VH-VL binders against p04169. Designs and how they scored, part 4

Target 1, 76 residues: p04169
Amino acid sequence: GLPDGVEDLPKAEDDHAHDYVNDAADTDHARFQEGQLCENCQFWVDYVNGWGYCQHPDFTDVLVRGEGWCSVYAPA
Key: E = the ipSAE of ESMFold2; O = the ipSAE of OpenDDE; V2 = 0.75 times the mean of E and O plus 0.25 times the DockQ between their complexes.

## First folded at step 1 (VH-VL)

Design r07 (framework fv_roconkibart)
Fold by ESMFold2-Fast, scan of step 1:
Structure r07 (fold): chain C 76 residues (1-76), chain A 121 residues (1-121), chain B 112 residues (1-112)
Amino acid sequence: as target 1 above (76 residues)
Amino acid sequence: QVQLVQSGAEVKKPGASVKVSCKASGYTFTSYGMNWMRQAPGQGLEWMGWINTNTGNPTYADKFQGRVTFTLDTSISTAYMELSRLRSDDTAVYYCARGFSYKPWGGFDYWGQGTLVTVSS
Amino acid sequence: DVVMTQSPLSLPVTLGQPASISCRSSQSLVHSKGNTYLHWYLQKPGQSPQLLIYKVSNRDSGVPDRFSGSGSGTDFTLKISRVEAEDVGVYYCMQGTHWPYTFGQGTKLEIK
């Protein structure tokens, strides 16, 4: 679920951790496969307006974009 | 400096096979897909398919499925395109080109110099 | 397959004059992620194609600002504000939104 204080989390910037990008279309990472998005990742918890919480330990301080991607992607 | 260097021109008989190489340098080979295109003399460009350089998995355009094989030798940063059962209408310049990535935006930035394959009896 | 149609196919221009090339697609090129994968390539005589414009309007590195791209959905334009001698060659639009990727038939730009 969503953590307490999720409303105070800032939106992630590109390169926050693990080669994160706010738009999966912008990644050049070798691990990327077409169709992989934060919103279909096992760590995704939907929040508001296309932004969500990521349960991965390295993303607990930010909101991630549903259309984003990072190198620790794992399918839901 | 990114470079893609292809093997030299080939002349083949109908029914033969041809294998074109594309050696990459100046970037991490496995971080970008490799695409293959051809251009018949005086005609436009035709996309043949691509290979994921990290996994080695190829994807072929339907027109070439069953006749073309894409392979890699990652130890020398080289991609290969083998076209079998050659016909006279396979006469073309064949190009390799680096993808922007693994299909995020679908396009090519750097191209090899081309390899002319002539199929004649 | 998505059909890409360019016009004109032959484009004679006077040095220093503007030039414009149209590219139309048989289907919308807007991807589900919101990006439009429409690119322009130039093939100079005896050379491999080179990227000019990617994703409709972004100039590739080193491409002079006299080149500009615009458009949306199915209708795209490449403009050259002042044609120079080195601009001679065949211009291709290309779509990467739909599988398989397809090219326009090419527009040959020549100095009159």
Scores: ipSAE 0.000, ipTM 0.613, lowest interface PAE 16.9, mean pLDDT 87

Design r08 (framework fv_roconkibart)
Fold by ESMFold2-Fast, scan of step 1:
Structure r08 (fold): chain C 76 residues (1-76), chain A 122 residues (1-122), chain B 112 residues (1-112)
Amino acid sequence: as target 1 above (76 residues)
Amino acid sequence: QVQLVQSGAEVKKPGASVKVSCKASGYTFTSYAMNWMRQAPGQGLEWMGWINTNTGKPTYADKFQGRVTFTLDTSISTAYMELSRLRSDDTAVYYCAREWRSGSYPYHFDYWGQGTLVTVSS
Amino acid sequence: DVVMTQSPLSLPVTLGQPASISCRSSQSLVHSSGNTYLHWYLQKPGQSPQLLIYKVSNRFSGVPDRFSGSGSGTDFTLKISRVEAEDVGVYYCSQSTHVPYTFGQGTKLEIK
């Protein structure tokens, strides 16, 4: 689930880790496939207002956008 | 809990200026843009512009350019909208609303202030 | 400016019945990013607008699942599967793809 202190996490910026983008439409990464979004990724935990927590070790310090994408995407 | 609390109703004469405040709480003020809208009695919503809360840079809709000024006091998480040279058709409820922006990309208004009625009459 | 046209402007409904509101834009709302920035807001009597649906079909937190949004390009629909008393108010579609951001005229939902 959601970690303690989730309300204090900053929103991720593009390129935070693994070629992360806040908007999947912005990626030109070779691994991207149409329809992949943070919100349908295995690591997604929904939080508030289209933002969520990512359980991937490289994203534990930020909130990620549900409409975002990164190169370690794994389908839920 | 996210809250945007606006200043109280104002009654002004034509030619005067009005300054409406919007105090934010429950989030990091500088992480979200602040937008301003108005709604004349019985009419729809009209966008006036936005201010970047991190840089203080305002962007005004062309209709209001030269009459409206958006400012901030980040020490108290408050945004201000000042409208000058008031006319009777400026009578409206004025709203602030927050928007998360990523660079030039637009988003949506997730939380709104309660509104401030400004009445302009002689 | 992008003109947003809603229909109907007045929508009387019976409690428990479905309701549907149409929104059309004078220009495509597909942004250069590929996203469509079409949103729906509800203004209850005496209250400020509140977000219901963002980016066509995404329900804002706390919004009941009886609300749904759909559409693409220039033609969009908000549906309420079963109208409840608290749903009374004026519904606005809005676009933020083009500056200035614009709103539809509003659709007033009333209980018969």
Scores: ipSAE 0.000, ipTM 0.631, lowest interface PAE 15.8, mean pLDDT 88

Design r09 (framework fv_roconkibart)
Fold by ESMFold2-Fast, scan of step 1:
Structure r09 (fold): chain C 76 residues (1-76), chain A 124 residues (1-124), chain B 112 residues (1-112)
Amino acid sequence: as target 1 above (76 residues)
Amino acid sequence: QVQLVQSGAEVKKPGASVKVSCKASGYTFTSYAMNWMRQAPGQGLEWMGWINTNTGNPTYADKFQGRVTFTLDTSISTAYMELSRLRSDDTAVYYCARLYSGYDRWGKSPFDYWGQGTLVTVSS
Amino acid sequence: DVVMTQSPLSLPVTLGQPASISCRSSQSLVYSSGNTYLHWYLQKPGQSPQLLIYKVSNRFSGVPDRFSGSGSGTDFTLKISRVEAEDVGVYYCSQSTHVPYTFGQGTKLEIK
């Protein structure tokens, strides 16, 4: 689930951690495969307006974009 | 070292088809999309489309839709561009080029490495 | 289609002097991500194009630091701080924000 205080989390910037990008189209990472998105990652928890919480320890301080991607992607 | 090696020059009659190959080496072929461009003599560059090397799904520029086909043979890390119903104004150097963003669902990013080009001449 | 307009189209330069090329797009090149997909390529005589700068200002690997890119939205510039003999060729700006991807008409840089 969503953590306490999720409403106060800032939106992630590109390069927050693990080569994170707010738009999967912007990644140049060799691990990326078409169709991989934060919103279909095992760490994704939907929140509001296309943004969600990421349960990965390195993203607990931000909201990530559903259309985003990072190098620790794992399919749901 | 990344290399893209294209097939040799071709001379074709109007109405014929041409198939240009682009063999990749020095990287994982299926991790980077392949784009195709052409350049008519003395003219600028024109984008023709791209192919997702992991899925095999092509995207064609509207101008070429219906005449161009992009295919792959992943077992030999080779991409192909076939242009049909050739006209004299198809005379150009044809290039393959790798998409820098790697495997990109939108096909957006620069072309980091280019093949040497294949001259296709269409005349009687 | 997005039209890319370069100026000048012919650029004679003395060795060691700076050079500057402008590129203007008919539409904004800012993508929904906030990234701007404006790139610069060099085509040396008899060779394939090679990537110099991507996403406005990022130098591709192996590109000397005398090359720099800048700009935003629709107006972009490529600068060479000190032109060397190996820089001769045609420079193209290109956008990949909008399909079809398009290229400028090219700027031919020649040594005086």
Scores: ipSAE 0.000, ipTM 0.622, lowest interface PAE 15.2, mean pLDDT 87

Design r10 (framework fv_roconkibart)
Fold by ESMFold2-Fast, scan of step 1:
Structure r10 (fold): chain C 76 residues (1-76), chain A 125 residues (1-125), chain B 112 residues (1-112)
Amino acid sequence: as target 1 above (76 residues)
Amino acid sequence: QVQLVQSGAEVKKPGASVKVSCKASGYTFTNYAMNWMRQAPGQGLEWMGWINTNTGNPTYADKFQGRVTFTLDTSISTAYMELSRLRSDDTAVYYCARGGPYYYDSSGRWYFDYWGQGTLVTVSS
Amino acid sequence: DVVMTQSPLSLPVTLGQPASISCRSSQSLVHSSGNTYLHWYLQKPGQSPQLLIYKVSNRFSGVPDRFSGSGSGTDFTLKISRVEAEDVGVYYCMQGTHWPRTFGQGTKLEIK
């Protein structure tokens, strides 16, 4: 679920953790496979306007973009 | 209405640096990516990279990494592109252009809808 | 990098006649969302590029209906049904699906 205070979380910066990018099209990481997005990752919790919360411990301080990607992607 | 206004033409010697500004108006600056392109005289368009205007994080095309720096001054809705160690083959018109919104909008992402007027940078001895 | 190849590179046309420009990509431009991020820009002499068509076939605001885009996957076409004097300039296709963003080499349209 969404944590208390989610409304105060800043949007994630590219390179926040695990080679995170706000746009999956911007990654050239060796682990990336076409179709992988934050919004279809097991850690994704939808929030508002294409941004969501990520339950991965290294992303609890930010909102991540649904069309983003990071190297710890795991399919939902 | 949306407008991007760039700084004026510059003439530089090889080895110098140039800093081009791009001032945005008519929209919320931090909601849209800013992209940078260049065009050598008589040549096509080349994408240099982009900057996330909400976070300030820049992404550079590999060819320019190490020589180009993208920065912001969000208090005046302005993006900057600084290119260092200039060479004669850096002579080009440099453009800023607005990218897609960071909030999900599949129709608005990945195209450049509004462009600055361009800044001619001439590098000569 | 995805290579975008345009043809022809030089396109002399007679006023009132149709014109057609091809754009081919070295990889499919279908994004994981199902959208195809292929866009067309026009650069008039001495001016900045301006967006004509986004996502293959959608006209940007203010663009006349004589401009149309079509295509899928790796093969795309921009058509002008009746060329007007104001259409002179260089046309570029661009892909936004893959990093880095890449442009075609441009097609120069001139009135003969």
Scores: ipSAE 0.000, ipTM 0.606, lowest interface PAE 18.1, mean pLDDT 86

Design s01 (framework fv_socazolimab)
Fold by ESMFold2-Fast, scan of step 1:
Structure s01 (fold): chain C 76 residues (1-76), chain A 122 residues (1-122), chain B 109 residues (1-109)
Amino acid sequence: as target 1 above (76 residues)
Amino acid sequence: EVQLVESGAEVKKPGSSVKVSCKASGGTFSSYAISWVRQAPGQGLEWMGGIIPIFGTANYAQKFQGRVTITADESTSTAYMELSSLRSEDTAVYYCARGSKFGYYRSYMDVWGQGTTVTVSS
Amino acid sequence: QSALTQPASVSGSLGQSVTISCTGSSSDVGGYNYVSWYQQHPGKAPNLMIYDVSKRSGVSNRFSGSKSGNTASLTISGLQAEDEADYYCSSYTSSSTYVFGGGTKLTVL
């Protein structure tokens, strides 16, 4: 679930960690497969307005975009 | 279900390198983290590094950076740990162990190899 | 030596309970809920007992894990002779690495 203090987390910027992009359409990473999005990743916890919490330890300090992507994507 | 089988014991000279293998059988290889952990005689466990084969990137403990290289060959379901510039202090049992699927965040290793004894002596 | 602090040894009598502590910092034990505990018998590879602080890895419910601040604890109730072993804690770190505690030898009296 959502951590305490989730309301104070800043939105992630591109390249926060693991080649993260706020829009999956912007990645040219070799591991990317069409349809992969933060919102269908195993680490995703939905929050508000298309932003969510990522349970991956390298993203615990930010909110990630549901339509984003990163190189450690894992299907839910 | 998955089993990890390590290569046999090695006796090495100071200054040489050793490459230990860890072959996975019975389960999925590419999506699980493989860590290398050593234990010197009478001492505790020490994490050296790990790799998730499908991501292709290895992480190393600071103490071993520059001397250790961890790789994986998905076609043979085998992980490798190569340690260079060997010293007598590198005498230890070297274990490979399987971690969590797709990530290191769980900090657990649920399947362990039998261990490979590496002895460094002149 | 080790990044996480454990007592070198603990002792308990058959049927009693014992608790082993594992103390780190906000960059490992205190910062994440990803603490594991391993049991090691002489000459054998470690065996995972507890993961994610408190989840059992198919082991007896006599084994339980907890965490408060920077200290994780393994509690073994109803001590049996076969519990005599070395116990190690481990944690994920803010550097995306793993660290182990120094290990605790449990003697069952």
Scores: ipSAE 0.007, ipTM 0.658, lowest interface PAE 11.1, mean pLDDT 87

Design s02 (framework fv_socazolimab)
Fold by ESMFold2-Fast, scan of step 1:
Structure s02 (fold): chain C 76 residues (1-76), chain A 121 residues (1-121), chain B 109 residues (1-109)
Amino acid sequence: as target 1 above (76 residues)
Amino acid sequence: EVQLVESGAEVKKPGSSVKVSCKASGGTFSSYAISWVRQAPGQGLEWMGGIIPIFGTANYAQKFQGRVTITADESTSTAYMELSSLRSEDTAVYYCARYRGSWSKYGMDVWGQGTTVTVSS
Amino acid sequence: QSALTQPASVSGSLGQSVTISCTGSSSDVGSYNLVSWYQQHPGKAPNLMIYDVSKRSGVSNRFSGSKSGNTASLTISGLQAEDEADYYCSSYTSRSTYVFGGGTKLTVL
């Protein structure tokens, strides 16, 4: 679920961790498959306005974009 | 109900390898992280490594890097831990444990019964 | 990484409270809210008590967790005989691994 203080988390920037991109269309990663998005990933917790919390340990300090992608994507 | 069942006790010679299995039942296997944790007699818990089956990736504690290999077979819902170059100090109970969620965030809430590995000449 | 630092033993009387500390560094306890606490009775596998620093894993509300800086704490109130066990903390690390504390033996007097 959403951590305490989620409202104070900054938005992730591209390359935050695991080849993260705020727009899945920007990735050239070999593991990417069309349709994979942060918002349909196992780690996604919806928050506000297309941004969410990522339960993956390397993203606990940021909000990620629902339309984003990273190399540790796992389908929900 | 999610249950992890580990393979039986092993007695091994120094210098050999051991491969312990951990079969999961009841629930989704592929997206859930499984860790291996050992405990020597009278000692504390020691994290060895873990795997998320669908990523095909395993992470290992530095102490075991090069000696441990953790794998998963999604078709049988079974995780494996192979430890090579066994020494007497590797005598321990080896546990597999599954995280509550598909990564490490929710803690390890389902544990196997433990596999005793004894290394003796 | 070195194991997280826990006291080797703590004691408390029936009905009282005890607190067990778990001290790490900025590369584990201090940086991540991924601290778990496990209870282990002799001859048994560990049982998850607390995860994400303070969230209880279906256990009695007598168990609570907290964190300040590099130190996480497990507090057990209203001590009962069955609480006598070994307690381990664990934290995620900057190397994408987990590390356990050395363990604390709780004796209920």
Scores: ipSAE 0.007, ipTM 0.643, lowest interface PAE 12.5, mean pLDDT 85

Design s03 (framework fv_socazolimab)
Fold by ESMFold2-Fast, scan of step 1:
Structure s03 (fold): chain C 76 residues (1-76), chain A 125 residues (1-125), chain B 109 residues (1-109)
Amino acid sequence: as target 1 above (76 residues)
Amino acid sequence: EVQLVESGAEVKKPGSSVKVSCKASGGTFSSYAISWVRQAPGQGLEWMGGIIPIFGTANYAQKFQGRVTITADESTSTAYMELSSLRSEDTAVYYCARGHYKILTGYYRSGMDVWGQGTTVTVSS
Amino acid sequence: QSALTQPASVSGSLGQSVTISCTGSSSDVGGYNYVSWYQQHPGKAPNLMIYDVSKRSGVSNRFSGSKSGNTASLTISGLQAEDEADYYCSSYAGSYTWVFGGGTKLTVL
């Protein structure tokens, strides 16, 4: 579930943590594999308009893009 | 019912390091936050840091950043806390503790319901 | 100093009620609903009594928690001899960090 105050969280910017990108197509990270997206990651909690909450400790202060990616991706 | 079993008491010299283990018995801890909390003799509880094993990342209290390293081995359900550059004021009982909620519920920020028995670390010359 | 302020001691007689306060700031107690209370008897690990401000962790309904602004409170009604212990509050403080209060020694007279 969604945390208290999720409505006040700002949208993440690229490089927020763990080489995060708002568009998976923009990453050049060695760990990236085609098809990996925040929205199919274990830590994703859907919120609104393609943005969601990430339960990873380093993303608790932002909303992340469903089409985004970061280096701590774990498949759902 | 999960229990957390910590390693035995340690006596260390100033300047050395200590590594305390915390093994989950009767269950797993991978989807729960694991915290390390210490208590010096006659003093209060002090949060040092924690790890969420499935994420592989640890977070530390500012006071301990640079001296503490928290790790986890999911295959053995064991968390570790290593404290370096030991001083006499690091003499304390060190506890590991498990969060009440599974991390993937969004409520991992809640309290800690399962505690280890505590490991006494004495730093003396 | 502890991040959260508790009275060093409180006392009450058998059958009485006592309240222990825990005061922080908007970055912990006032900013979140993740306040916990722990009971610690001498030589023992802490035991979770209350979590999420007011939820009981399998303990007697004599224990209750509340929060107003930056101050959380633990109330123990119908005091029993076994309630004599140290009580610690704790709060989430952001960025997967937690802070503790300094602890309160409860004496049952």
Scores: ipSAE 0.006, ipTM 0.655, lowest interface PAE 10.7, mean pLDDT 87

Design s04 (framework fv_socazolimab; at its last look DockQ between E and O 0.07; V2 from the best seeds 0.00; counts 0 for: pae E 17.4 > 2, unsure alone 64.7 < 75, placed apart)
Fold by ESMFold2, look of step 2:
Structure s04 (fold): chain C 76 residues (1-76), chain A 125 residues (1-125), chain B 109 residues (1-109)
Amino acid sequence: as target 1 above (76 residues)
Amino acid sequence: EVQLVESGAEVKKPGSSVKVSCKASGGTFSRYAISWVRQAPGQGLEWMGGIIPIFGTANYAQKFQGRVTITADESTSTAYMELSSLRSEDTAVYYCARQWSRYGGSKYPYGMDVWGQGTTVTVSS
Amino acid sequence: QSALTQPASVSGSLGQSVTISCTGSSSDVGGYNYVSWYQQHPGKAPNLMIYDVSKRSGVSNRFSGSKSGNTASLTISGLQAEDEADYYCSSYTSSSTLVFGGGTKLTVL
């Protein structure tokens, strides 16, 4: 679920970790497949206005964009 | 590093048209939104419209519907803004700017983070 | 059409803090949309400072954004002479167009 203090987390910047992008359309990573988004990833927890919390250990300090993507994407 | 370079200043007569170009270098031209923003002397910023080049469809502020045409040419990484039926009130600096776009949409923009140098368009008799 | 409302001017003393507000309707702008903030010095293009409540990379920690209800705020702490500029907020409308606030002139006393 959402961690305590989620309202204080900053929004991730592009390249935060694992080739993360806030907009999946901006990646040219070889692993990317059309339709993959943070919001349909197994690590995703919805929060507010298209931002969510990624439960992956390398994203615990930021909010991520639902329409974003990273190279450790795993489908829900 | 993304850079936007606009075409040079223009002096136009009322009733004519102006077409300003915005050439992008660096980065991925087709996937970012290119917006056009103008600023009349002593006035604030006005968003005129924008385009995401890969989709080719422009979106316009209501005030400019019917007078502005925004296009993009992916082969030259250049966006264009054409404003027709010019009036003296259209005298302004015209900026192009890049902003992040969401995949397939633009509901949640990530600000305009790269700006052109501005193109001064002067409309006088 | 809906608009973003900013005060026309704000002033603050060197070293103090100032807050610039940007208010829109909750049905069209402000209430459910992210707000961006731009700084513009005379004769220069605008410079993105904040996208939503997040500081753009490379912008001083003295600049911060916040949002409550239909109002976004830009706070500048430790005011310096270089902060004297025009500041604009922007947001999307419900019809997916952008709008700017009218701008706020910040004077550093």
Scores: ipSAE 0.000, ipTM 0.606, lowest interface PAE 17.4, mean pLDDT 81
Fold by ESMFold2-Fast, scan of step 1:
Structure s04 (fold): chain C 76 residues (1-76), chain A 125 residues (1-125), chain B 109 residues (1-109)
Amino acid sequence: as target 1 above (76 residues)
Amino acid sequence: EVQLVESGAEVKKPGSSVKVSCKASGGTFSRYAISWVRQAPGQGLEWMGGIIPIFGTANYAQKFQGRVTITADESTSTAYMELSSLRSEDTAVYYCARQWSRYGGSKYPYGMDVWGQGTTVTVSS
Amino acid sequence: QSALTQPASVSGSLGQSVTISCTGSSSDVGGYNYVSWYQQHPGKAPNLMIYDVSKRSGVSNRFSGSKSGNTASLTISGLQAEDEADYYCSSYTSSSTLVFGGGTKLTVL
């Protein structure tokens, strides 16, 4: 598992970093491809209730939504 | 206020390995990514890789894949970079640097905001 | 190797402006909104100057960042002698790594 204390992270808000959205359907970003989601990104670490950790350096202070998306998406 | 303090200069023989340390003090260590960046004499900056201590996840530049290992010890707030199979072209100053997080008030932060002083590694016979 | 292209050197006179370019591809500069700029004086570690178009606290208002397509730019206005330094850009890549530009030596005439 993950170290103690990570459960204290707040949930990300839209626009946290890299054009992040909590719902991939809300993005108009040119790099978006249908089916891309935080939960199938290489940085995703599943946690609880559809929220997870992101191993990207700019997201270590928040939980991200599994159905979210951002412009640094990389397929798992 | 966060400071990064690196280990002292090293002189190594070709074919050996070197392990440089980077100790963080005065702030949060575990949640900030730490990158390693080198600079050969008279040359530019080159990103080698980074680690997020709370996850233990390291990511490496393709050029260094297989030769570099980046680790972190949260109990001592110290990151390490080990480079193996040393060659003369590995002679460089090796920096550690903390990745800036969005927490801190900037709308779209990105960059390495705190740097170590650099560790000179000389590879010579 | 640095993946991003910068001019090896630029020069400007005291009080004038200079612009340093950083050119990549759609897989780095063109694909990501965040290009950072670093200033390095001889014998010193790099200092972060700019996040994308945002300035780091304590950085002079003479420094500004911009980006258009695959090219990011650092503009320094009102050149001063202490601006003489090497300047590096850096970007994320589509491989989720970081790359630096080759660096630009700024000479103040």
Scores: ipSAE 0.040, ipTM 0.743, lowest interface PAE 6.5, mean pLDDT 82
Fold by OpenDDE, look of step 2:
Structure s04 (fold): chain C 76 residues (1-76), chain A 125 residues (1-125), chain B 109 residues (1-109)
Amino acid sequence: as target 1 above (76 residues)
Amino acid sequence: EVQLVESGAEVKKPGSSVKVSCKASGGTFSRYAISWVRQAPGQGLEWMGGIIPIFGTANYAQKFQGRVTITADESTSTAYMELSSLRSEDTAVYYCARQWSRYGGSKYPYGMDVWGQGTTVTVSS
Amino acid sequence: QSALTQPASVSGSLGQSVTISCTGSSSDVGGYNYVSWYQQHPGKAPNLMIYDVSKRSGVSNRFSGSKSGNTASLTISGLQAEDEADYYCSSYTSSSTLVFGGGTKLTVL
């Protein structure tokens, strides 16, 4: 679920961790496959209007964008 | 399925205030933005302002700044729009609408995919 | 903040295509990809047709949206009688607000 104080979390910037990008279309990462998005990742928790909380340890301090992507993507 | 149900029609005198409610049912509330849009008889749509309930902060169109107050009660899944210093030009149907886009930014307003039935507010002396 | 500019009316025959323009500025239509289109029949609440410039909101693929510069466009192909309605565009603005177009009345001949 969402952590307390989620409303105070900043938005992730590109390259936050694991080659994260806020727009999956911006990545040329070798592991990327079309259709993979944060919003359909196992770590995804919905929050507000296209942004969510990522339960991966390296993203607990930010909000991630639903249509973003990172190299530790795991399908839900 | 999410539905927005607005309060009943209002008849007000100039100088008075009106408060319209918008109750969400059938889904989540706090994670979306609730906008208020009005439409005067025979006229177009006019955005008044909006609120993201979970944040509790509202944005207003410049035209209504200082005269409109938009609030939300998460416990009852209800948004409110209060318009003060009413004048005849405020006669209109007032809609609440949910804004959300799966692919959009967190605080930006998106397409309004669910609308209330509208509340008719008539201002006349 | 002024409304986005739409033609007051457009018309087309059954089966034909029409395009409705929505012109703004670099502070709204031209600055963001947050353009939406709404259809409104008389006495009804508006219905979302297009969002994010070109994404359909559960509507027929006869409706499509695009944008170039400061002008967004709604194209309706294969016009049907039920398409006769008012159409409004909207856009997010640099002032963290929304703005609507003036609306376009579509008549199907």
Scores: ipSAE 0.005, ipTM 0.710, lowest interface PAE 11.4, mean pLDDT 90
ESMFold2 (binder alone), look of step 2: mean pLDDT 84; pTM 0.889

